# VH-VL binders against Cytochrome c oxidase assembly factor 8 (COA8), part 30

Target 1, 167 residues: Cytochrome c oxidase assembly factor 8 (COA8), of Homo sapiens (Human) (q96il0)
Amino acid sequence: APERGAERRDTAPSGVSRFCPPRKSCHDWIGPPDKYSNLRPVHFYIPENESPLEQKLRKLRQETQEWNQQFWANQNLTFSKEKEEFIHSRLKTKGLGLRTESGQKATLNAEEMADFYKEFLSKNFQKHMYYNRDWYKRNFAITFFMGKVALERIWNKLKQKQKKRSN
Short names: E, the ipSAE of ESMFold2; O, the ipSAE of OpenDDE; V2, 0.75 times the mean of E and O plus 0.25 times the DockQ between their complexes.

## First folded at step 20 (VH-VL; framework fv_pabinafusp)

Design D2 (from B5 with light chain Y97W W101F; at its last look DockQ between E and O 0.74; V2 from the best seeds 0.00; counts 0 for: pae E 2.6 > 2)
Fold by ESMFold2, look of step 20:
Structure D2 (fold): chain C 167 residues (1-167), chain A 122 residues (1-122), chain B 112 residues (1-112)
Amino acid sequence: as target 1 above (167 residues)
Amino acid sequence: EVQLVQSGAEVKKPGESLKISCKGSGYEFTRYWLGWVRQMPGKGLEWMGYIYPKDEDTRYSEKFKVQVTISADKSISTAYLQWSSLKASDTAMYYCARLSDIFEFSWYMDVWGQGTLVTVSS
Amino acid sequence: DIVMTQTPLSLSVTPGQPASISCRSSQSLLYADGETYLHWYLQKPGQSPQLLIYEVSNKFSGVPDRFSGSGSGTDFTLKISRVEAEDVGVYYCMQGWQYPFTFGQGTKVEIK
C-alpha cells in the first residue's frame, strides 16, 4: 500500500496503478495496465463547458471502466484461489505434501491441470455470459450517448455560426 | 418501493445556518442524480441544482450558486441542502427529487420527497 | 436560460369536461436527434409534485389514459379529456434539455 508524499523505493509494489495525467489535458488519457485486472484505465477529460448530456456520458464511461476492472480483478482472484485449492486437493489424494523437498510450493503437470481449467470454465460459464450481456448493454448505451453528444456539438456550432453571420 | 424522505420543518432566525436532508431508499442511490427544487409560498417551482451522489459532482442554478451548498453521503443514501447564513427570503418549501439514472438520456424527476418547510423570521 | 410560459394561469372546469393547458418555450426544444425533452408535473393541493408526462407525450406509470401530451418545437399542450375531482391542482411544464432546467409558472386547475 504506497503513500504519496514520501520517497518510495523501487522494490515496493503499489498494488494499484499510480498514473496521473497532466492537469490541463484536453483529451482522454490511457494509463498503464492495472495490476489486478490487467486492464488499461482511461483518464477522462472534463470539458470546461460540459453539458448535462456530456456529464452523463463521462460518468457512464467511468463507471463502465470501474465495473469492468472490478469484474476481472475478482475473476483473477477467484481463479488463483480455486487453482490453489484444486492443487491441494489433488496432491492430498495422491498422498503428497503441499511443498517440495526444497520447501517450494508443489504443483501439478499440464495434463493434471487440464481438469482444473475445464472445471473452472464450466463453473464460470454462466457468470461470463451475464458479464457479456451487461458489457453489450453498457457499450450500446455509450455508443448512443456518444452519438447524441456529437449531434449536440454540431447543433451548437451551427447555432453559434449562424448567430455570428447574422451580425 | 422507491422513496425520498426529507427532514422535518425548520423555524430559524436570519443569519443562522441550516442543513436539511433527503434520504433515499428502495433503489440504487449512487446510480441516479438527485435534485433540489424551491417553492416560495404561493409561488411556482424553481430548479436549484443537482448532485451525483457517487462522486458528489454538483451543478447549481446561478441564482442559488452562492446561497446554498448541495452535498451527499452515499454510505447512508442521504443528500443535503445547506445554508451558511439564512435570510428571510429563504422562507420556502424545499423538495428533493430523484432525477434520471446514468443510462437515461432524459432529465426528469420521477420520485419526489414530501418537502421540508423552512421558515426564517426574526 | 429557456423561459417556459404557460397559458392559462388558472382554469375552472366543470367535472367531466375537457381541459387544455398550453406551454410555450422561448426557443425550440427540438434536439438534433429528433427528441424533445419536455415534461409535465402535477402538484395536488398539499402534496409534492408528481410526474405525469415525459418527453412530450409519454405517460408515466400509473397516469390515467385521460391525460395526453402533444406538441413540438416551441408549442406544447397537455390535455385532460374528462376532468375529475382528483385532477385538481397546479400543472407545470418543464424543459430538461439545457441547463439550467426550467419550469413554467404553473396552471391552477379547479372544479367549477
Scores: ipSAE 0.447, ipTM 0.750, lowest interface PAE 2.6, mean pLDDT 84
Fold by OpenDDE, look of step 20:
Structure D2 (fold): chain C 167 residues (1-167), chain A 122 residues (1-122), chain B 112 residues (1-112)
Amino acid sequence: as target 1 above (167 residues)
Amino acid sequence: EVQLVQSGAEVKKPGESLKISCKGSGYEFTRYWLGWVRQMPGKGLEWMGYIYPKDEDTRYSEKFKVQVTISADKSISTAYLQWSSLKASDTAMYYCARLSDIFEFSWYMDVWGQGTLVTVSS
Amino acid sequence: DIVMTQTPLSLSVTPGQPASISCRSSQSLLYADGETYLHWYLQKPGQSPQLLIYEVSNKFSGVPDRFSGSGSGTDFTLKISRVEAEDVGVYYCMQGWQYPFTFGQGTKVEIK
């Protein structure tokens, strides 16, 4: 019995963008778009006196970013692969080569490509629904943490002002 | 079931190195902070530090910052507490504890290891 | 560092009688969000510490109803309505407000 070659699902490499911001930066840095996800990574600044709540917020933002990068990298790879397969299949059915007489890559018309997009969206509808649900949950949590961190920073500034007035 | 299992008791001499372990099971190890707590013989609990196992981001109490190293191997759901050179004063029970989830605001220890007794004697 | 002070350090209670442990913080543990980050732990003899109460008054899962936490700002109390033999151990308050996290000295509860 021929060993069914385990189709190595080409998972997009977890390309941690090797963009290293300058070590002395006191700000968040935005990197170039990732080649797979097309999302710009953010390098989050770490304050010297980062509070426990600020640390949790930073971690939650980092994890949400990584989750988004992985989702879109895989989605874009799947889309590109399925699009190419669709084009090749349709050209073959039409008795057309992959290249025109001029040597250009043969393309499908807009109507045929509309069928591909409709099919692709239909096939991935549940995946997008789950993504959207998790995206909202994560961003809601981040927003809530941002609110709490903002309150903490205000409170700490007020306490420092009171201590300076008492001395 | 959520559990933390620590390495066994250690008997060492002053100047020796030691690394003890804490293995998490029954939960997503990379999603929770893991803390270390010292208890000297007949004394109270002392916070040492914690680690976020996903990226090994670690914070220490100032008392322990130069005395110990906290690390983690997420591939085997294990955290470590390490000494480069033990002292007789390091004789204590050491507990690992799971802290709050990344989505939780509060910092409490909900799951504890069984403890590792470290004895340092000449 | 925030200093946590427990009183008494030792308590001998007759079974069925109530017990009360006080914990005082050197700074207010009330956060800007209205939450108070005080927790209570019990260490039974020869066992690891276990969480009893989180955020002043919330009972952890499996904690008996005879345990209750109260307090605000800097003053907190753990109460046991009817002490049982299984309640013997050392109770610790902990602040989770500011790093480093700090424990009280512990209160040893014994049965008479």
Scores: ipSAE 0.812, ipTM 0.933, lowest interface PAE 0.6, mean pLDDT 91
ESMFold2 (binder alone), look of step 20: mean pLDDT 91; pTM 0.936

Design D3 (from B5 with light chain Y99W W101F; at its last look DockQ between E and O 0.59; V2 from the best seeds 0.00; counts 0 for: pae E 3.4 > 2)
Fold by OpenDDE, look of step 20:
Structure D3 (fold): chain C 167 residues (1-167), chain A 122 residues (1-122), chain B 112 residues (1-112)
Amino acid sequence: as target 1 above (167 residues)
Amino acid sequence: EVQLVQSGAEVKKPGESLKISCKGSGYEFTRYWLGWVRQMPGKGLEWMGYIYPKDEDTRYSEKFKVQVTISADKSISTAYLQWSSLKASDTAMYYCARLSDIFEFSWYMDVWGQGTLVTVSS
Amino acid sequence: DIVMTQTPLSLSVTPGQPASISCRSSQSLLYADGETYLHWYLQKPGQSPQLLIYEVSNKFSGVPDRFSGSGSGTDFTLKISRVEAEDVGVYYCMQGYQWPFTFGQGTKVEIK
């Protein structure tokens, strides 16, 4: 029995963009768009006196960013592959070559491509629904942590002002 | 079941290096911070530090910052506590503990390892 | 650092009688969000510490109803309504408000 070659699902390499911001930056840095996800990575600033709550917020933002990068990298790869397969299949069915007489890459018309997009969206509908649900949960949590961190910073500033008035 | 399993008891001489381990199971190891707590013989509990295993972001108590190294290997769900040079004063029970999830605001230890006894004697 | 002070350091209780342990912090543990980050642990003889109560009054899973936590700001209390033989050990309060996190000295509970 021929060993069914395990189709190596080409998972997009988890290429964390090696964009290293300057070591002395006191701000978040936005990198160039990732080649697979097309999302711009953010390098989060780490304050010297980062509170435990600020640390959790930073980690939650980092994790959510990595989750988004991985999702869109895989989705874009799948989309590109399925699009190419669709084009090749349709051209073959029409008895057309992959290249025109002028040597250009043969393309499908807008109507045929609309069928591809409809089919692709239908096929991936559940995946997008789960993504959206998790995206909302993560962003809600981040927003809530941001609110708490803002309150903490205000409170710490007030305590410092009171201590300076008492001395 | 959520568990932390620590390495066995160690008997060492002053000046020797030591690395003890804490292995997590039954949960997503990269979502929880892991803390280390020292208990000297007949004494109370002391925070040493904690680590986020996903990226090895580590925070130390000032008392322990230069004395120990906390690290993790997420591929095997294991955290480590390491000394480069042991002292007789390092004789203690060492506990690892799971801290709160990334989505929780509070910092409490809900799961503890069984402890690792380290004895440093001449 | 926040100093946590427990009183008493030792308590001998007759079975079925109530017990009370106080924990005082050197500063308020009330956070800007209204939560108070005080936790209680029990270390039974020869065992690892275990979480009893988190955030002043919330019982951890599997903790008996005889345990209760109360307090606000700087003053906190752990109560045991009826002490049982299994409640023997050292109780620790811990603040999770500011790094470094700190424990109380511990309160040893013994049965008479």
Scores: ipSAE 0.817, ipTM 0.937, lowest interface PAE 0.6, mean pLDDT 91
Fold by ESMFold2, look of step 20:
Formats: structure tokens, sequence, C-alpha cells
Structure D3 (fold): chain C 167 residues (1-167), chain A 122 residues (1-122), chain B 112 residues (1-112)
């Protein structure tokens, strides 16, 4: 009998499940957004008879996810910290308080905030360039691994059917 | 320089436990699988198993599955091979070896430890 | 398990002469991606093994040009164009195609 992940899978394609029931194939599961990186983690399915190639693919995908989560978690924290420090410094220079009378954080206008964004991008340009290079390297490698695993699975199924027919 | 340095030779009696080590240096220890290979006296090489140190995911050959434990401590870049109860037939040279990078499909050993001689006799 | 069979098991060579070592697998090592996962190691006397050739024909870093590998499917050959005294030891082929990975029995190369 077919089994589907219930309501917790409305953000993912149908058929993705974290639980692997004994009577049905299991798939990777996509979790909710991480608090710090805002990225959705993938919980990888481990096949019952995982080949050495399948193991390498899974580890590469897991490591790439961890690397990406760590990068964006760190960048989001750094961006938020430096943004607040920039706003605080400019508000103090203008003789304004950090909060309005309603308790909301005081902000700068779009023109003033553009100065922050330009400075942040310039300061972090090289780091983001290295991230983009590594991101492409990793995703290109993963694509090739996935293709090779797909071929392996087809070959193994054909060999298994051939042995049964010859038996 | 990439190196694997193993713990020193051991002389043990049957029934004793033993834990030998393999310390990696000069590379990112958690990015490479690490394998263990046995060489019986006067014999060839035999795979025992391998581990991914980052998460300690481990695979054993069937012959060794219940006889040894492979583990790692990534905080000190060290892998271990452990017996709970040694037998005289465990007398052998044991090598650790670094397997290829996670980005490579191929499974080959590019760096080997110097070996740990384990002698088990009464 | 894939059985790896080396011939000869022992080889005496006059220095400066060529040597050839054969390795045969019990099943094809050609993977669906077109790669062949056959590797060669040398264990010199009193030393740990060292990688010579990976994926049939690729020389590992620092391996002299006199070493070469060839073959396909189930039949592979390691050649030494001119044997030197430092080449003495036991040569092993290994398949990295399926678990458990397996070695050949070894070929001991000696100087005549």
Amino acid sequence: as target 1 above (167 residues)
Amino acid sequence: EVQLVQSGAEVKKPGESLKISCKGSGYEFTRYWLGWVRQMPGKGLEWMGYIYPKDEDTRYSEKFKVQVTISADKSISTAYLQWSSLKASDTAMYYCARLSDIFEFSWYMDVWGQGTLVTVSS
Amino acid sequence: DIVMTQTPLSLSVTPGQPASISCRSSQSLLYADGETYLHWYLQKPGQSPQLLIYEVSNKFSGVPDRFSGSGSGTDFTLKISRVEAEDVGVYYCMQGYQWPFTFGQGTKVEIK
C-alpha cells in the first residue's frame, strides 16, 4: 500500500518522507527552514544496500548542505550585526534615539541604507566570490555523482533480472 | 605534509582488549575516508573496513564485522581499531590508509600509516 | 567478492630489463560511467604499501615514468620499462569497484 507524508510535507514534493516504512521505498526528506541560515535542511535517505558510490554521493550532499548552512548562518548574523551598528552610529551622529516613542527600532531612509549595502558588499566581495566558485564546484560534482548513481542502479537492476532469468 | 602516524607495536595475550590508533596530519581529517588493512605474517593485504571520521559512518568486511570496532575522534584527528577479546589469529600487521577525497569517485589509498604490529601469544 | 589473481607470483629481473605483471579480476571492473577502478600498490621490504597507479593507467604523484599501467575489463598489466634496484618489493593490484575491496595475492619482484 502507498504511504504519503502527511501535512508536514506541504513544502516539499509529494512522496518525500523522513520515515522509511518497511513495505515502501523511502526518499530524502526536506525539513523546515533553519533558524539561522533560513535554508531548509535535507534529511538524506540511506538505502538498505548502499553502494560505495551511493555513500560518496550522500556524504558529498550532506557536506555541501552543512557548508552552505554554515556560510549563510554566519553571513546573516554578520549582516544583521553590522547593519544595526551602522544604523546606531548614524542615528547617534544625527542626535536621534535608537527607538521611536512607540518602541519600534528607528531606521534610516533608503538613501542612507544604500551606503551601508554598498560598504557591506565591497567589504565582503572576495568572500562571496569564493563562495560562488565553491558552490558551483560542489553542485556540478553532485550532479555528476547523481548521474553515475542512477546508471549504477539501472545496471544493478538489469544484472539482478538477468541472474534470476538464468537461474 | 600529509601523514598517518600509527601507535606502536603491541604484545598481548589471548582474551585481552586492545585499541590501536592512527593519527592524521597535514590535511582536513574529516574530509577523507580512512581504511584499515590487515597483513597476516607472510601474507598479502586484506581489507577490514573504513570510516568517515566526520560522522563515524563505518563499513566492515563481513569477516571482521563482529570481531573489531572501527571508530574515530575527529577532535584529535585520530582513528581507532579495537578488539574486545584478542585471539592468537589476530597476530598481524595493521595499516591505516587515507582513501581518496570526497570529490573523487575512485576508492584508492594515497597515504598509508607505517603499520602497527600486533602479536597475540600466550 | 571479486577475486583478483596476479601472475606471476614471483619475478626475478636483471637490472635495466623490463618487467610485466598481470592482474585478472573475476568480473569486469568497468563501471557504468566508463571508468575502471583498478589500482596498483608497491610494498618495498620493511615498508608500508605505497600507491603507484590509480584507475588502470594514471601514475600517482612522484611515481617514476618507467611505471605504466594498461588493460581493460578483467585483464590488467603493470609494466616497468627498466627495473632498478629500488623497485624491489611486492606489487599488488586492487579493485575499488565493489565492497569489500580486494587485493591480488602480490607479485614479488627481485633483482637477479
Scores: ipSAE 0.368, ipTM 0.723, lowest interface PAE 3.4, mean pLDDT 84
ESMFold2 (binder alone), look of step 20: mean pLDDT 92; pTM 0.948

Design D4 (from B5 with heavy chain S100T; at its last look DockQ between E and O 0.59; V2 from the best seeds 0.00; counts 0 for: pae E 2.01 > 2)
Fold by OpenDDE, look of step 20:
Structure D4 (fold): chain C 167 residues (1-167), chain A 122 residues (1-122), chain B 112 residues (1-112)
Amino acid sequence: as target 1 above (167 residues)
Amino acid sequence: EVQLVQSGAEVKKPGESLKISCKGSGYEFTRYWLGWVRQMPGKGLEWMGYIYPKDEDTRYSEKFKVQVTISADKSISTAYLQWSSLKASDTAMYYCARLTDIFEFSWYMDVWGQGTLVTVSS
Amino acid sequence: DIVMTQTPLSLSVTPGQPASISCRSSQSLLYADGETYLHWYLQKPGQSPQLLIYEVSNKFSGVPDRFSGSGSGTDFTLKISRVEAEDVGVYYCMQGYQYPWTFGQGTKVEIK
């Protein structure tokens, strides 16, 4: 029995473009759009006296960014592949070649492509629903951490002012 | 089941190097901090430091910052505590412990390793 | 660093009687978010420490109902309503308010 070659699922290479921000930056840096996800990566600033809560917030933002990059990289790859397969299948059914007489890549009309988009969205509906749910949960958590970090910073500033008045 | 399994007991001489390990299982290793706690013979618990295994971001207690190195290998879900040069005063039980998840605000240790006894004698 | 002071350091209790351990912090452990980051651990003889209570009063999973935590600001108490033989060990309070984390000295609980 021929060993069915395990189709290597072409997972998008996790090569997040390591945009290295300048070492002396005191701000978050936004990189160019990733070639697979089309999302702009953010390099988060690390303050010298980062609190444990600020550290957790930074890690949560980084993890959420990586999660988003990976989701959209895979989704865009799947979309591009299925779109190409759809076009090829439809052209073949029409008895048309992959290239026009002028040598241009043969394309489908807008109506035929609308069918592809409808089918693709229907097929991926559950995946997008789960993504949206998890996206909201993550962003909600991040927002709460931002609130807590803001309160911590205010409290620390107040304590420092009181200590300076008592000396 | 969530578990932390530490390396076995070590007997060393002063001046020797040592690296002990703590392997996590039953959970997503890269989402939790791992802490190290020292317990000297017949003494209480002492906080040493923690690491975020995903990117090896490490914070020490000032007492331990120059004495030990904390590291991790996420590929094998293992954290490490290392000495470059052991002292007799390093004789203690060393515990690794899982700290809270990235979604939790609090810092507590919910899972502990069995401990590694390090004995440093002349 | 925040200093955690436990009292008593040793407690001998008759089985079925209540026990109480106090933990005092050198500063308030009330955070800006309204939470208080005090935790309790038990180390049974020859075992690793285990989490009992987190954030003053929340029992960790599998902790018996006879354990309770209370307190606010700087003063905290762990209570055992009816001490059992399995409750023998050293109890530690820990603050998670300010880095570095610090433990109390420990309270040794023994059976009479």
Scores: ipSAE 0.838, ipTM 0.946, lowest interface PAE 0.6, mean pLDDT 92
Fold by ESMFold2, look of step 20:
Structure D4 (fold): chain C 167 residues (1-167), chain A 122 residues (1-122), chain B 112 residues (1-112)
Amino acid sequence: as target 1 above (167 residues)
Amino acid sequence: EVQLVQSGAEVKKPGESLKISCKGSGYEFTRYWLGWVRQMPGKGLEWMGYIYPKDEDTRYSEKFKVQVTISADKSISTAYLQWSSLKASDTAMYYCARLTDIFEFSWYMDVWGQGTLVTVSS
Amino acid sequence: DIVMTQTPLSLSVTPGQPASISCRSSQSLLYADGETYLHWYLQKPGQSPQLLIYEVSNKFSGVPDRFSGSGSGTDFTLKISRVEAEDVGVYYCMQGYQYPWTFGQGTKVEIK
């Protein structure tokens, strides 16, 4: 279980470059965490002669990443916070402290924790259904735009090749 | 209801500054590009430039690049067109228009403001 | 910049009769994906422009069936099958192919 939650922009992986999953471009670099916000900047390449359609694809990809990062940052924070509150309230009901004699955090067994997981799942069901709907909408659009941009690039190469042959 | 509401008509003298506004309502303001179109008296429509309000990424027609500044304040769903020093040749009707959203591949304007008449004369 | 040329510049039509407006571009508007980004707007007297047709032939929502668009490459046509009094105004074509986007000079349609 997460020890605490944070917004995606406030906590980022310490690696030099992000993993490049399918349908994402590779980033050139991930900078160090900002001193005050503790977020790492992400760099997208902007070509010199970016077409209006390439601009739309880039904005759509950037915003989809931001949207996804924000959703999971909020969900991770909520999960961690509510899990600790649940454990704290159940320990208090039993008359137990938050820590054992050795100073380690007191916990609940798997059966006791099952009540929390069931409640959390049911509470968040509708939110996750809306997330899935929007995820498919965004990824369908990105895939479609990528296809259109790929055709544009192939067409431009063919025009350049035909121009050279005619000279 | 999706609307673009522009600021009122302006009567100015040459050399004065001016900032006119375009307020969007009834839609997600940061998901659509917003453009400006000029119509000089008795003339046709002329593209000026656009802005993406989420990050204020702005692109101008070359003719207007030095003449005007396009900006936006996404916190109040408002875009702006401004001049630092008006000329008599700036007398025209100015429209803002909503371009297509981030999910639409094509570029066209589906919602227009009512227009702001700017008159510059001595 | 791509020059958009409309003909005629003015058109006087008897109510109920057809009207046809031509728009010609200085370059082909065929995009690499096979689509053509040519749009039509109407500016009624004293009003803002309104979208009629996008991507050559697609009617925007609420546009009457009497409007239709056609064409390819550099030559495009807007047709009004039966002109009505409410169709009076200036019609503009616009290319969304190459930035900066450009309009035709307009075609004024009047009822006689």
Scores: ipSAE 0.479, ipTM 0.764, lowest interface PAE 2.0, mean pLDDT 83
ESMFold2 (binder alone), look of step 20: mean pLDDT 92; pTM 0.950

Design D5 (from B5 with heavy chain E28D T30R, light chain W101F; at its last look DockQ between E and O 0.49; V2 from the best seeds 0.00; counts 0 for: pae E 3.0 > 2)
Fold by OpenDDE, look of step 20:
Structure D5 (fold): chain C 167 residues (1-167), chain A 122 residues (1-122), chain B 112 residues (1-112)
Amino acid sequence: as target 1 above (167 residues)
Amino acid sequence: EVQLVQSGAEVKKPGESLKISCKGSGYDFRRYWLGWVRQMPGKGLEWMGYIYPKDEDTRYSEKFKVQVTISADKSISTAYLQWSSLKASDTAMYYCARLSDIFEFSWYMDVWGQGTLVTVSS
Amino acid sequence: DIVMTQTPLSLSVTPGQPASISCRSSQSLLYADGETYLHWYLQKPGQSPQLLIYEVSNKFSGVPDRFSGSGSGTDFTLKISRVEAEDVGVYYCMQGYQYPFTFGQGTKVEIK
């Protein structure tokens, strides 16, 4: 019995953008767009006296960023592959070669490509619904943590002002 | 079931190195902080530090910052507490404990390991 | 560091009688969000610590109804309405408000 070669699902390499911001930066840094996801990674600043709540917020933002990078990297790879397969299949059905007489890559018309986009969106509809749901949950949590961190920073500033008035 | 399983009891001499382990199961080990707590013989609980296993971000109590190293291997859901050079004063029970996940605001320890007894004697 | 002070350090209780343990913090544990980050643990003889109460008054899963937590700001109390033989151990308060996290000295509860 021939060993069915396990199709190595080409998972997009987790290309953590090796963008290293300057060590002395007191700000978040935005990297160039990732080659697979086309999303710009953010390198989050770590304060010297990071509070436990600020740390959780930073971790939640980092995890959400990684989740988004991975989702879109895989989605873009799938889209590109299926698009190429669609074009090849349609050209073959038309009796056309993959290259024109001028040596250019043969393309489909806008109407034929519209069919591909409809089919692709229909096929991936559930995946996009789950993504959107999880995206909202994550961003809601981040926003809530941002609110709490803002309150903490205000409270700490007020306590410091009171201590300076009492001395 | 969510559980933490620690390595067995250790008997060492002063100056020796030691690394004890805490393995998590039944949950996503990468999303929860893992803390270490010391209990000296007949004494109370002492917070040592914690680690976020996903990126190994670690914080120490000032008392333990130079004395121990906390690390984790997320691939095997295991955290570590390490000494480079043991002292007789390091004789204690050491507990690992799961803290809150990234979505929780509170910092409480809901799951504890069984403890690892470390005895350092001449 | 926040200092946690428990009183008493030892308590001998007759079965069926109530028990009360006090915990004081050196500063307020009330956070800007209105939550108070005080937790209670029980360490039974020869066992690991276990969570009893989180955030002053919330019972952890599986904790009997005879346990209750109360307090605000700097003063907190753990109450046991009717002490049972299984309640023997050392009780610890812990603050989760500021790093480093700190424990009380512990209160040893024994049966008479």
Scores: ipSAE 0.799, ipTM 0.927, lowest interface PAE 0.7, mean pLDDT 91
Fold by ESMFold2, look of step 20:
Structure D5 (fold): chain C 167 residues (1-167), chain A 122 residues (1-122), chain B 112 residues (1-112)
Amino acid sequence: as target 1 above (167 residues)
Amino acid sequence: EVQLVQSGAEVKKPGESLKISCKGSGYDFRRYWLGWVRQMPGKGLEWMGYIYPKDEDTRYSEKFKVQVTISADKSISTAYLQWSSLKASDTAMYYCARLSDIFEFSWYMDVWGQGTLVTVSS
Amino acid sequence: DIVMTQTPLSLSVTPGQPASISCRSSQSLLYADGETYLHWYLQKPGQSPQLLIYEVSNKFSGVPDRFSGSGSGTDFTLKISRVEAEDVGVYYCMQGYQYPFTFGQGTKVEIK
């Protein structure tokens, strides 16, 4: 019987349960416009006859999704917070208010915003380098485990077929 | 340095409950399965079961499935082995051991606790 | 359950001489990926077990070169090229192939 992981999720204070990639990504893992719509915990099916290797594959996939969600949730929060702070700082330097006459949030032109993007990327370079390395490590491991599980399943089918023939 | 430190020896009477502990240090306790092994007096090693501390997923050898409860508290890097009602036949040395991590293909025990001697006598 | 059978159950060795321990499994430990999940442990007197060899022939970190493992399928061997006083204890083979994991009954090695 499958067990819920709710207790650990409830006792491990996390700001974000699940995270979708930013829209400017060119990858298929971009979520719906509301990037928090997938915040619910991911639940995998756990068969009763799960092999030791199948268990490791499932947990590795679960933990990689959680790790990826946590990284991008933290990055998006930091990005949004620092972007707003940058805009506020530059508006104050120009002697402008935080709102326009119509009440909408004041913003900066594209050239000024490019300064922010450059600074943000520079500040986070090392963090993204480690993320990229770990992402490849995890996905290569998952691929190899998937291959091993496929071979295990074929082997078990062949062994079962051979056993029936000998009976 | 990687260590597993178990709770001290226990002398109990039949029918009493008992919970022994195994505390891990020097590694990411959540990332490694942790197993329990019984060694009865003068006998060999017997696999009891294991737990994955991150989600507390537990598997038991059929022989022990009803006899004991394996649990963990990852916040204090500690695993537990528990009996609700001890029997004289539970007299043994109990070891905890670190199994492979989530990235390892095989299962072996590379770090062992010092053991907890449990004596159950009337 | 996979039954692991060790031979001999007891072995007395003259210091400096070789020792050989056999382990046989009740079914093949060869996994579909070509790997074999057979491991060896040593329990020295009064101590916890320690890992010696993993996956048939790989020496664990810090294990002396005089220890070697070999075998395939259902038949495995642990060899000590020159037994030293520190090598006394009980040697166990173990399969990590399927639930439940199982040990051999142990081989006690002692010095004559």
Scores: ipSAE 0.400, ipTM 0.732, lowest interface PAE 3.0, mean pLDDT 82
ESMFold2 (binder alone), look of step 20: mean pLDDT 91; pTM 0.935

